VHH binders against p95470. Designs and how they scored, part 10

Target 1, 316 residues: p95470
Amino acid sequence: KQVDVHDPVMTREGDTWYLFSTGPGITIYSSKDRVNWRYSDRAFGTEPTWAKRVSPSFDGHLWAPDIYQHKGLFYLYYSVSAFGKNTSAIGVTVNKTLNPASPDYRWEDKGIVIESVPQRDLWNAIDPAIIADDHGQVWMSFGSFWGGLKLFKLNDDLTRPAEPQEWHSIAKLERSVLMDDSQAGSAQIEAPFILRKGDYYYLFASWGLCCRKGDSTYHLVVGRSKQVTGPYLDKTGRDMNQGGGSLLIKGNKRWVGLGHNSAYTWDGKDYLVLHAYEAADNYLQKLKILNLHWDGEGWPQVDEKELDSYISQRLK
Key: E = the ipSAE of ESMFold2; O = the ipSAE of OpenDDE; V2 = 0.75 times the mean of E and O plus 0.25 times the DockQ between their complexes.

## First folded at step 1 (VHH)

Design s16 (framework vhh_sonelokimab_d1; at its last look DockQ between E and O 0.09; V2 from the best seeds 0.00; counts 0 for: pae E 15.0 > 2, placed apart)
Fold by OpenDDE, look of step 2:
Structure s16 (fold): chain B 316 residues (1-316), chain A 125 residues (1-125)
Amino acid sequence: as target 1 above (316 residues)
Amino acid sequence: DVQLVESGGGLVQPGGSLRLSCAASGFTFSDYAVGWFRQAPGKEREFIGAISWSGDSTYYAVSEKGRFTISRDNSKNTLYLQMNSLRPEDTAVYYCAAEDYYGSSEWYPSEYDYWGQGTLVTVSS
């Protein structure tokens, strides 16, 4: 069986790869080859104590993790939310190691990083992604729908926004100003992820709708900037904050609703990590790890054929 | 035929304890993650907790933390829910469910393959 993840992110500790996914307590898998995966753990054995305060309808699923290594620690960011609502919060839990067999293995929840409140905030506190700029300043990008994707400076502890706060809008799609602020609206953008490569920061984003199996319309777009704060421009020079975005991958009849990616450079090679819904398997979401290439102008490329060739194995 | 059969429900006083069982048959129990849900009158079905194939991993809703414990015995094809310090608000029909993909990104009730008929737990003085 394949690994059935949503919103996958990945990191490595030693010779072991770890995969993190949306799910109860954030599901963690481990692998030695990034093909064969075993269930490792959940970051939470019980939902965060503050989850239902933030989202009364919280169902136990923690959303869209990101894993970031900093000063010998692993920072796992996650979201508490409900579909169609921006009653959300991004939290962070920290561990010394990702190896459950280690005596140092312990996830310590540091609590809420940011919280969005309906009618107050025209953004949604979900889908965190961490990036360090060339100066060592760590940033969090996040967001979905509403006013689009945001970026802010993290404090030195990586647990709260830095003070004074610095925020940037980095991508958005058109939204009616007449729509109730509590509604997600038509701006179908979410899941930012920034990769530093060459002379640019590359902002990946998911357009369309996820989580609808065969009816999912997720696909990936990308823009780039020489500064982490933007503006991120697509191939045509259009600002992603003005609706810009260049298509990276959309999928095909066999693999639909591709999105919520992460991107990495490992051992001199670049990878795109994402989920896709497999038509042949009743549109069950599957992990995909694709090779990320770059054209002559420095734009990322992926081969859709790799959707068929990369087949993860979930080992019991 | 695949079936999950809950038992152990009944009337209990506040502060009391109750142990529910779920007997599975008709499928390879040890290949499935299993979980408990409950539904109170007029309310939506809510997640209590789940346990992995082997029993090595569990996950709970925070509302039941410290009071409820999920375990399984694969040799008996049985799932258990130990409930302590019961409260009137725990009154509900309790359901067991089985899912083939433990660790899946979305563990919504709709994703569970098999469900029991439920057992009623009433906590009242």
Scores: ipSAE 0.248, ipTM 0.666, lowest interface PAE 2.4, mean pLDDT 93
Fold by ESMFold2-Fast, scan of step 1:
Structure s16 (fold): chain B 316 residues (1-316), chain A 125 residues (1-125)
Amino acid sequence: as target 1 above (316 residues)
Amino acid sequence: DVQLVESGGGLVQPGGSLRLSCAASGFTFSDYAVGWFRQAPGKEREFIGAISWSGDSTYYAVSEKGRFTISRDNSKNTLYLQMNSLRPEDTAVYYCAAEDYYGSSEWYPSEYDYWGQGTLVTVSS
């Protein structure tokens, strides 16, 4: 069986890789080799009790996780939302270990990190991703549609914004000034992820539409900055917060809806992790792990042929 | 081998009620959001409502809210649709579908991964 994932993120504990994705209670898989995957657990056995208060149209979806290890704990960030709405919140649940056989294994929900409220916020509080800067300060990037992607400084325990708060707009596409603030609009940008490589932070973003099978237009763009707060400039020098973004990878006739990536350095090699819908398999969303290469100017590159050669297996 | 099998359809008079069932097998039912759709002759398949994997949350299309109720029994791997105050306009083939949170279950039929065969509901005198 293949591994079905949307919005994949990964971490490692000991010799075991863990994969987290959109799903019931956030779906967790484990692997020893990043090819053969077993269902491990879900982080939530029931929906967060605050979900319907934040998102009245919430129907049980827990979206777009990120996993971050910090000072002996694993922090799992998750999104509570409803499609086309910014009645949303990013929450966090913590665990001492990812091994469900450990006596220390227990997900403890710490509640809401940030909440978006229609008419108040021109952003959508979904699609979190965690990045530590070169001084050890931890930041969250997030966002979807509306006014684009944001970055804010996290407090010391990583459960809420720091005080005093520090916020930055890091990427956006044009949104009509005539569009009501409660509407998502046409600025098709979401799913930020930041990777630090050498002297640069690289911001990856998904442009276009996911989640429409063969009608999905999702593709990945990138920009970079020497500061985690930006500005993130594309290859032409255009600010991502002013519509910039250099194409990294897009779909073809076999693979559609490429996006919602994470990116990692594992054992000295760099990787891009994403989902892609296989047209020949009824647009089933499949895990892809691609090698990240770097050109002579320090820009990331991927080999589109690896979409065909990386094949995950779901063990039962 | 995933199966969803609808039952309970039939002929009913305007103002009447019907309860549809959907029996699931071949997958872990309690891990999936599940919903009901219908398709009338010559029309597109339309969303009726969905229930979360745990049963804690429900969402309905606005036109059916208050007349239709969705519920599930995870111990029996079964989804239900209680339909009240039926109208001739409710005549359609009713489908159950399972979706594992890869998008918006309420917006696009294409977001649902598994579909039943359908059961016909006819509302007429």
Scores: ipSAE 0.005, ipTM 0.370, lowest interface PAE 10.2, mean pLDDT 88
Fold by ESMFold2, look of step 2:
Structure s16 (fold): chain B 316 residues (1-316), chain A 125 residues (1-125)
Amino acid sequence: as target 1 above (316 residues)
Amino acid sequence: DVQLVESGGGLVQPGGSLRLSCAASGFTFSDYAVGWFRQAPGKEREFIGAISWSGDSTYYAVSEKGRFTISRDNSKNTLYLQMNSLRPEDTAVYYCAAEDYYGSSEWYPSEYDYWGQGTLVTVSS
């Protein structure tokens, strides 16, 4: 059936696919075919112990997960935040398996990776996404509004920034210098995700406003770079730190807004995973797994008609 | 379908106390942040306070000044509001509301998906 998810990421263990969503304790679904999903578990049975200290306005939901497999472990990154604020942090919890029936199944929280503080940081510590470069170094991209999207080098156990730290700006939209640093502002960019394909790293980003039901303007853009650290350039050669970004896919009347994508290569085929707001079903956010194709110049393409692979029938 | 039903309203003397309940059905109550709002006659609905899905975190409108306590019992699908030191200015219809898993830190009425019908609280000498 069609799954109501927000900020979807997924991975595979054995013959089973696992999907992670923003929700109470991060909601986990499982599937054998990526089409029929069932509830599996929540990664947290109660709130992370540090959540209220970091974000006093924390509303009880963990946001924007990413799932990364490394050396036999599953790393689940998650965000603690509140809408419209950058009093936020990204945490990480680790499991040996995703199968709840296994005696080894246990999420072990490793605490905060990074934390943003209003006025101190012109960035928002949410929306993590992990990418390994060609040399085996693992990086985290992140960000939402403010000064845009950042990338930093992770330490060897993937729970903290590396020492010495290495940080890069990878995308941002213009923000008035007169805007108070504690305010999110009008630079509507968030949710980075990086996919390595051929000689390039492709940075996907969400532009517009999520989470407003029928008022959502959320859509996806892309740029690429030969270096994981950037600069990421769009199809016209414009730097994503300078407002560049080539449209990948946008909503329509049936699917008003969409974004917060992940992207994967499995068995030689590439996929774009995202959520879209379905007008026919009260603008609930629905999982979409789209085929990701590449044109003759190496730019990704999706067929918008694949959004209609499932539609709800509106009840009276 | 989702149902929220407030109870416990009534007439109370200034300085008195009152406990409101909100019974929830038709959804997984423990998955939602829930909160209390009130609306005085002729005024806009205003936020009182909210409690996280697990119950671990509460917060209150600054004007509340510690007179009200929000709690929940997930085993009974019930949200509570304990109101102490009531004043005539607290006279209003009190509503419970539930927000799905991507709500706002500002707790505005427009951010809540489900609402009860309200229970009237009158504080009068």
Scores: ipSAE 0.000, ipTM 0.227, lowest interface PAE 15.0, mean pLDDT 84
ESMFold2 (binder alone), look of step 2: mean pLDDT 80; pTM 0.814

Design s17 (framework vhh_sonelokimab_d1)
Fold by ESMFold2-Fast, scan of step 1:
Structure s17 (fold): chain B 316 residues (1-316), chain A 129 residues (1-129)
Amino acid sequence: as target 1 above (316 residues)
Amino acid sequence: DVQLVESGGGLVQPGGSLRLSCAASGRTFSSYAVGWFRQAPGKEREFIGAISGSGGSTYYAVSEKGRFTISRDNSKNTLYLQMNSLRPEDTAVYYCAADSPTYGSRYWGPESTSEYDYWGQGTLVTVSS
C-alpha cells in the first residue's frame, strides 16, 4: 500500500523523517528511510476557531503545509480556504519536537499569518513555503491563481509579516481581462517553493490544474535568481513574473497531475518531493521522492523513470 | 446557467448608428464576462469587444475601437453595443456571448470564440441605402 498524499513537505528530526500533507488537521507520517512510512499524528485535532470566519465554505481540510525549523522550534504553516475562492488565510502552529512520544510534544497554534479577502486582494493566501536568504532573513512565498505568486518578509518570530511590510511578485501567468477580481480566473499557477543551491535561488511552481483525476494538467516549472526577491528567469531568460517558466517534469500515461513540490538538500543530495496520480489505481494521489540532478549550466533535472522506481510503503 | 437574447438589429443607412441589446437570464449575470461577435455571410465569426462582469474592464478589436462602445447594466441583466458611423462592411449577424465563471478554466483570450460557453441566436444588422 503506497502513501496517499497531496501537497507533501518533509523535514528531519534526529534520524527520523517526517512527512506533512493536506488533510484533516494536516496528516503527519514518519520514516527512518524515506521509503517505509508510518502514520504519526495530525497537527490539529480541532479545526482553528477562526477558520470559518475567514472562509465561510471551509470544510475542515487544512491544505498545503510547509514545515520550517528555526531556533529550536518547528513552524508548521497551513492554509485555510475553499476550492475556487480567495476567502483564505495562512496560519502557523509551533512545536518543540515532532516526536509524539516526547513530553515536550504539543502543537501550539499562533493564528493567522496573512489573509486574502475578495475584491481587496488579487492573490490567494494559500500554498505557503518558507525560505531563508543568505543574510538569515526568513521569507514566505505563497499564492494560487489570481495575480500569481507573491513573496514577503516574515517578522523575527515568523508569525506575521515584518514591519515595514515588503512584498514582491515573483511569478504569474496572464489572467483573463474577462474575469472579475473576485473570481480565481484562468491564470493556472500556484504552489511556489524556493530552494537555494550555490549562487541561485530556484523557484518551482505548479502550472495547470490539480484535483481532476485523469483530466488534471498539473506540471512543474522552474526559474532562478541570484536574489531571493527575483526576478526569477527561466532557461530562455523570460521572467516568471511575465509568464516565464522552464518545464521540469510533466505527466505521462501512468502518472498524471504531477505537482505541488517541495525540494531539499539532505546529506549532500538534492531531492524533489511531489504528489502524482496513478492512472492504473483510479488516479490515487501518491508520494514521489525523486533525485534532483544539475546540468552543466546549473539547471535542475529529474529522471521520469524514478516515478516508477520510487515506491513508498505504508506501514500499519 | 445563462441564456442570452440579442435585440435592436435592423436596417440602417451608412453613417448611421444602432444600439444592440443582449438580455441575459440568471441571478449571477454580474459574474459573467460578456462579448460581442459578428458574422457576415460566408465569413468566420469576428470579435468586436468584451466587458468584464463588473463593467470595470473593456477590450475591443483594434479595427472597431473608435466606433463601437460596450456597456452593461447588471441591475437589468443587459449588455449593450453602441455602434456609430456604420459602414456597409458592418452588415452581419451580431452575437453576444458569455464566459463561464468556471474556476481554473484555460484562458483562450477575449478574441477567441473558445473563451465563451454561452451564445445568443444573433440579431441581423444591415447597413445599406
Scores: ipSAE 0.019, ipTM 0.445, lowest interface PAE 6.6, mean pLDDT 89

Design x01 (framework vhh_8dlx_2)
Fold by ESMFold2-Fast, scan of step 1:
Structure x01 (fold): chain B 316 residues (1-316), chain A 121 residues (1-121)
Amino acid sequence: as target 1 above (316 residues)
Amino acid sequence: EVQLVESGGGVVQPGRSLRLSCAASGFTFSSYAMHWVRQAPGKGLEWIGNIYYSGSTFYNPSLKSLVTISRDDSTNTLYLQMNSLRAEDTAIYYCARDSPYRGYSEYFDYWGKGTLVTVSS
């Protein structure tokens, strides 16, 4: 059985890989080889106490985590939301280790990082991803639909926006100005993730619709900037904040709904981590780890054949 | 550096058509959505419509059948075609560049100085 994940992110502690995904309390798997995975834990045994206050339609599933190691702690960012609504918040919980057998293992929730409120905010506070710039300043990218993807500077403890606050719009698609701010609209863009490689920051985003089985149109686009704050330009020079984005990978007859990626450099090699729905297996979402290559102009490339050749194994 | 210059205004008879132009400079025009806005004497701003970088257009429903917005990215020019002009279309017409959203709900970051259209018999 392959590993069933949506919105996968990874980190490493010692020689053990940890995989985090959308689910009740955030699902955690561990692996020694990034192929054979064992269920490890759930970050939350009980819902955050503030969840239903922020999102009245919250159903107990925590969405779209990101995991970030900083100064001896693991920071797990998570989303509280409901479909089609921006009654949402990104929270953070911390742990000293990811090993459940350690006496130091305990998730400690630090509460809300940022909240979106309908009619006030033209953005959705979900899909966090953490990036450190070349000066060591840590930033969060986030967003889904509405007015697109945003980036803001985090404070020193990585639990709140910095003061004074600094915000940037990094990617967006067309949205009618006549549409009520409470509506998600048709700007089908979400799940930002930024990878620093050489002189560039690469912004990955998921365009289209997830979560509709064979009708899912999810696919990955990319742009890059020499500054973490943007502008992120695609291969044609078009700004991602004005509809730019160069196709990285899209679905085929076997694999549908490709998206919600993370990207990493591990032991000198670069990887793209995402989910894909397998048509032959009732569109179940499966973990994919693809090698990330770079062309002569420094653009990322993936081998579509690795969708078939990477096969995760879920151990009991 | 960023400049927007409207032209094509003037006095026009009721029932006739008029095309306004907006010449853009100082930025990559083809990467930005553009808007038309008007202000009649003694009244507030009225949004007319916009055109995205892709060519998709959205209009104020009150004006949709009377106006067409288009762009020519090769000349960095935005157009507003107005048909069946009425006295109530008398206004200063502005073109505006779509604002990058920085955590605030703002529509425009740069405006032209406007061009006056007077519809009179």
Scores: ipSAE 0.006, ipTM 0.347, lowest interface PAE 11.0, mean pLDDT 89

Design x02 (framework vhh_8dlx_2)
Fold by ESMFold2-Fast, scan of step 1:
Structure x02 (fold): chain B 316 residues (1-316), chain A 122 residues (1-122)
Amino acid sequence: as target 1 above (316 residues)
Amino acid sequence: EVQLVESGGGVVQPGRSLRLSCAASGFTFSSYGMHWVRQAPGKGLEWIGNIYHSGSTFYNPSLKSLVTISRDDSTNTLYLQMNSLRAEDTAIYYCARGQYSWKGSPDAFDIWGKGTLVTVSS
């Protein structure tokens, strides 16, 4: 049985890989080889006490994690939200180790990092991703629909926005005039993730719609900047904050809903991690790890045939 | 072929009620959120409300007391019930297909009907 994941992110502790995904309390798997995966834990046994205040329709699923190691701690960012709403917040919980057998293993929730409120905010506080710039400053990218994807500077302990606050709009699509500010609108863009490679930061974003089986239109686009704050320009020179984005990978007849990627450098090689829905398996969401290659102009490329050749195995 | 067909429009007297229907075909209706939008003569589009695939509804606050959206997934039909109709409710009414993400990212309108005209006579 392949590993069932949505919105996968990974990190490594020692010789063990850890995979985090959307689910009750955030689902955690471990692996020694990134192919054979064993259920490890969930980060929350009970939902955050503030979840129903932020999102009255919250159903217990924590969405779209990111995992970041900083100064001896693992920071797990997570989203609290409900379908079709920006009654949302990104929270953070921390642990000293990811090994459940360690006496130091304990997830300690630090609470809300940012919250979006309908009518006040033209953004949705979900889909966090952490990036450190070349000066050691840590930033969070986030967002879904509404006014697009944002980036803000984190404080020194990575639990709140820095003071004074610094915010940037890094990618957006045109929002429909058919909806008021409390509705998501037509800007089908979410799930930012930034990878630093050479002289560039590469911003990946998921365009289209997830979460509708064979009717999903999710696909990945990319742009790049020499500064973490942007502007992120696509291959044609168009700003992602003005509708730019160069196609990286899209679905085919076998695999649909490709998106919500993370990206990493491991052992000198670069990888794209994402979910994809397998049409032949009732559109079950599956983990995919693909090699990232780079063209002569420094743009990332993937081989969609690796959607068939990477096969994860779930062990107990 | 994916299509939406509105019906139930026509001339109606002020103060009366009217129910519009939208017949969906060519897709799995029960998997989609659906919207109602209207356009009065010489005006822009005005969003009325939506109903998610779950049955949950959200309305334009300016219209919430006047309208109810419902769906019948067994017949692939979306409904808009309008009460206490006024002359300013004269418009072409469109149904539109939306989508949502379980991550809280509803889609906008990707498929539209041709509309049905409602005229509220004095």
Scores: ipSAE 0.013, ipTM 0.290, lowest interface PAE 8.0, mean pLDDT 88

Design x03 (framework vhh_8dlx_2)
Fold by ESMFold2-Fast, scan of step 1:
Structure x03 (fold): chain B 316 residues (1-316), chain A 122 residues (1-122)
Amino acid sequence: as target 1 above (316 residues)
Amino acid sequence: EVQLVESGGGVVQPGRSLRLSCAASGFTFSDYAMHWVRQAPGKGLEWIGNIYYSGSTFYNPSLKSLVTISRDDSTNTLYLQMNSLRAEDTAIYYCAREGTYRFGSTYSFDYWGKGTLVTVSS
């Protein structure tokens, strides 16, 4: 049986890989080889006490995590939201180790990092991803629909926006100016993730719709910038904050809803991690880890045949 | 230096048509959403409509049947076609570039032209 994930992110502690995904309390798996996975834990046994105050329709599933290791701690960012709403918040919980057998293992919730409020904010506080720039400053990218994807500077302990605050719009799609600000709208863009490679920051985003089985239109686009704050330009030179984005990978007859990626450099090789729905298996969401290659101009490339050849295995 | 220069205004008779132009320079015009806004004498600003880089257009519902916005990226020019002009269409017409930095409201403008006056009178 393959590993069931939506919105996968990964990190490594020692010789063990850890996989985090959307689910009750955030689902955690571990692996020694990135192919054979064992259920490890949930980050939350009980939902955050503030969750229903921020999102009245919250159903207990924490969405779209990101995991970031900084100064001996693991920071797990998570989203509290409900479909079609921007009554949302990104929170953070911290642990000294990811090994549940360690005496130091305990998730300590630090609360809300940012919150979006309907009518006030034309953005949705979900889909966090952490990136450190070349000066060691840590930033969070985030966002879904509405006015697109945003980036802001984190404070020194990575639990709040820096003071003074610094914010940037990094990617967006067209949205009707006549649509009420409470509506998500038609600007189908979310799930930013930034990877530093050579002289560039690469911004990946998911365009289209997830979560509709065979009707899902999710696919990945990319742009790049020499500055973490942007502008992120696609292959044609178009700013992602003005609808730019170069196709990286899209669905086919077997695999649908490809998106919500993370990207990593491990042991000198680059990888794209995402979920995909297998049409032949009732569109069940499956983990995919693909090799990320670079063309002569420094643009990322993936081999869609690896959607068929990467097969995760869930251990008892 | 970013510049937006409106032209095509003047005095026109009621019921006639008029096309305004906005010449853009100092930036990659094809990458930006562009807006038309007007201000009638003694009144506040009224949003007319916008056109995105893809060509998609959205209009103020009160004006939708009376105006058409278009763009020519080869000449860096934004257009506002107005039909069946009425006395209440008398205003200074501005073109504006949609900003890349915003939180909250649906849109913001980072650069405006100086405007072109349209007077609809007999």
Scores: ipSAE 0.000, ipTM 0.310, lowest interface PAE 12.3, mean pLDDT 89

Design x04 (framework vhh_8dlx_2)
Fold by ESMFold2-Fast, scan of step 1:
Structure x04 (fold): chain B 316 residues (1-316), chain A 122 residues (1-122)
Amino acid sequence: as target 1 above (316 residues)
Amino acid sequence: EVQLVESGGGVVQPGRSLRLSCAASGFTFSSYAMHWVRQAPGKGLEWIGNIYSSGSTFYNPSLKSLVTISRDDSTNTLYLQMNSLRAEDTAIYYCARDLGYYSKPWGSMDVWGKGTLVTVSS
């Protein structure tokens, strides 16, 4: 049995790898080798008390986590939302360790980081990803559809926007002028993730639609900037905040819906982590960990043949 | 072949109601959000509203009290119920699929029907 994930993110504590994904309470798996996975825990046994006030159609699934280690704590960011709506919020819960056997193991919810309200906000408060810049300042990228992907500066304890607030629009696709601000609209872009490599920050984004089995159009694009705040330019020099984005990977007949990536440097090697739907297995969402290579101009590359490594990412 | 076919248009008197249908084929209808858009003679396109795969609906605020969008996933059919029709509602009505692969001014509406004409006249 392969591990079933959507919107995967990973971190390491000691010699153990932890995998977090969309699901009831956020599903957590652990592994010693990034190949053989075991169910570990859920971050929430009961939904956040504020969830249905923010998102009346919330169904108990917490979406699109990110995990970030900072000053002795693990910060788990999560999304509360409903499909096609921007009645959403990103929350954060913290833990001293990811090991459920530790006496220090306890998820402590710190509440809402940011909230999107229809008609007020032309953005959707989901799909958080954390990045520290080269000066040690921590930022959150986030967003889905509407006016695109945003970046804002986090406060010192990583639970709220900094004061004074600093916000940037980092990527967007053209939004139909015919659509009301309460609508998701035409701008099929979400799931930002920023990786710092060499002199550049690389912004990955998922274009298209997830969550439609064989009809999913999800694929990954990338751009880069020397500043975490952007502008993020694609290979042609087009600003991602003006519709730019260079294709990194797309699906084929066997694997569809490729997206919602994270990216990491582990033990001197670079990796792209994402989900993909296996056509031969009823479009079940599978974990993919691909080697991330760099061309002579510093652009990331992946080998789509690695999608066919069927003996990896086993659930024990 | 992905197709959308609107029906139910015609001549109707002011103040009456009318229900339009949109028959979908060639794709997994239940997985997609769907839109209604209209174009009055000599004017641009006006967005009416949409319905997500979940059944949640959003409307153009100027039309919200006058229209209801619904869907029947078992028959792959989208509906637009219009009440209290006015002369200004005279237009060609289009249904459209919410699946744009790359952005355009008309957004994620990547597949459109040929339209059905509604004429509101006394």
Scores: ipSAE 0.000, ipTM 0.181, lowest interface PAE 15.3, mean pLDDT 86

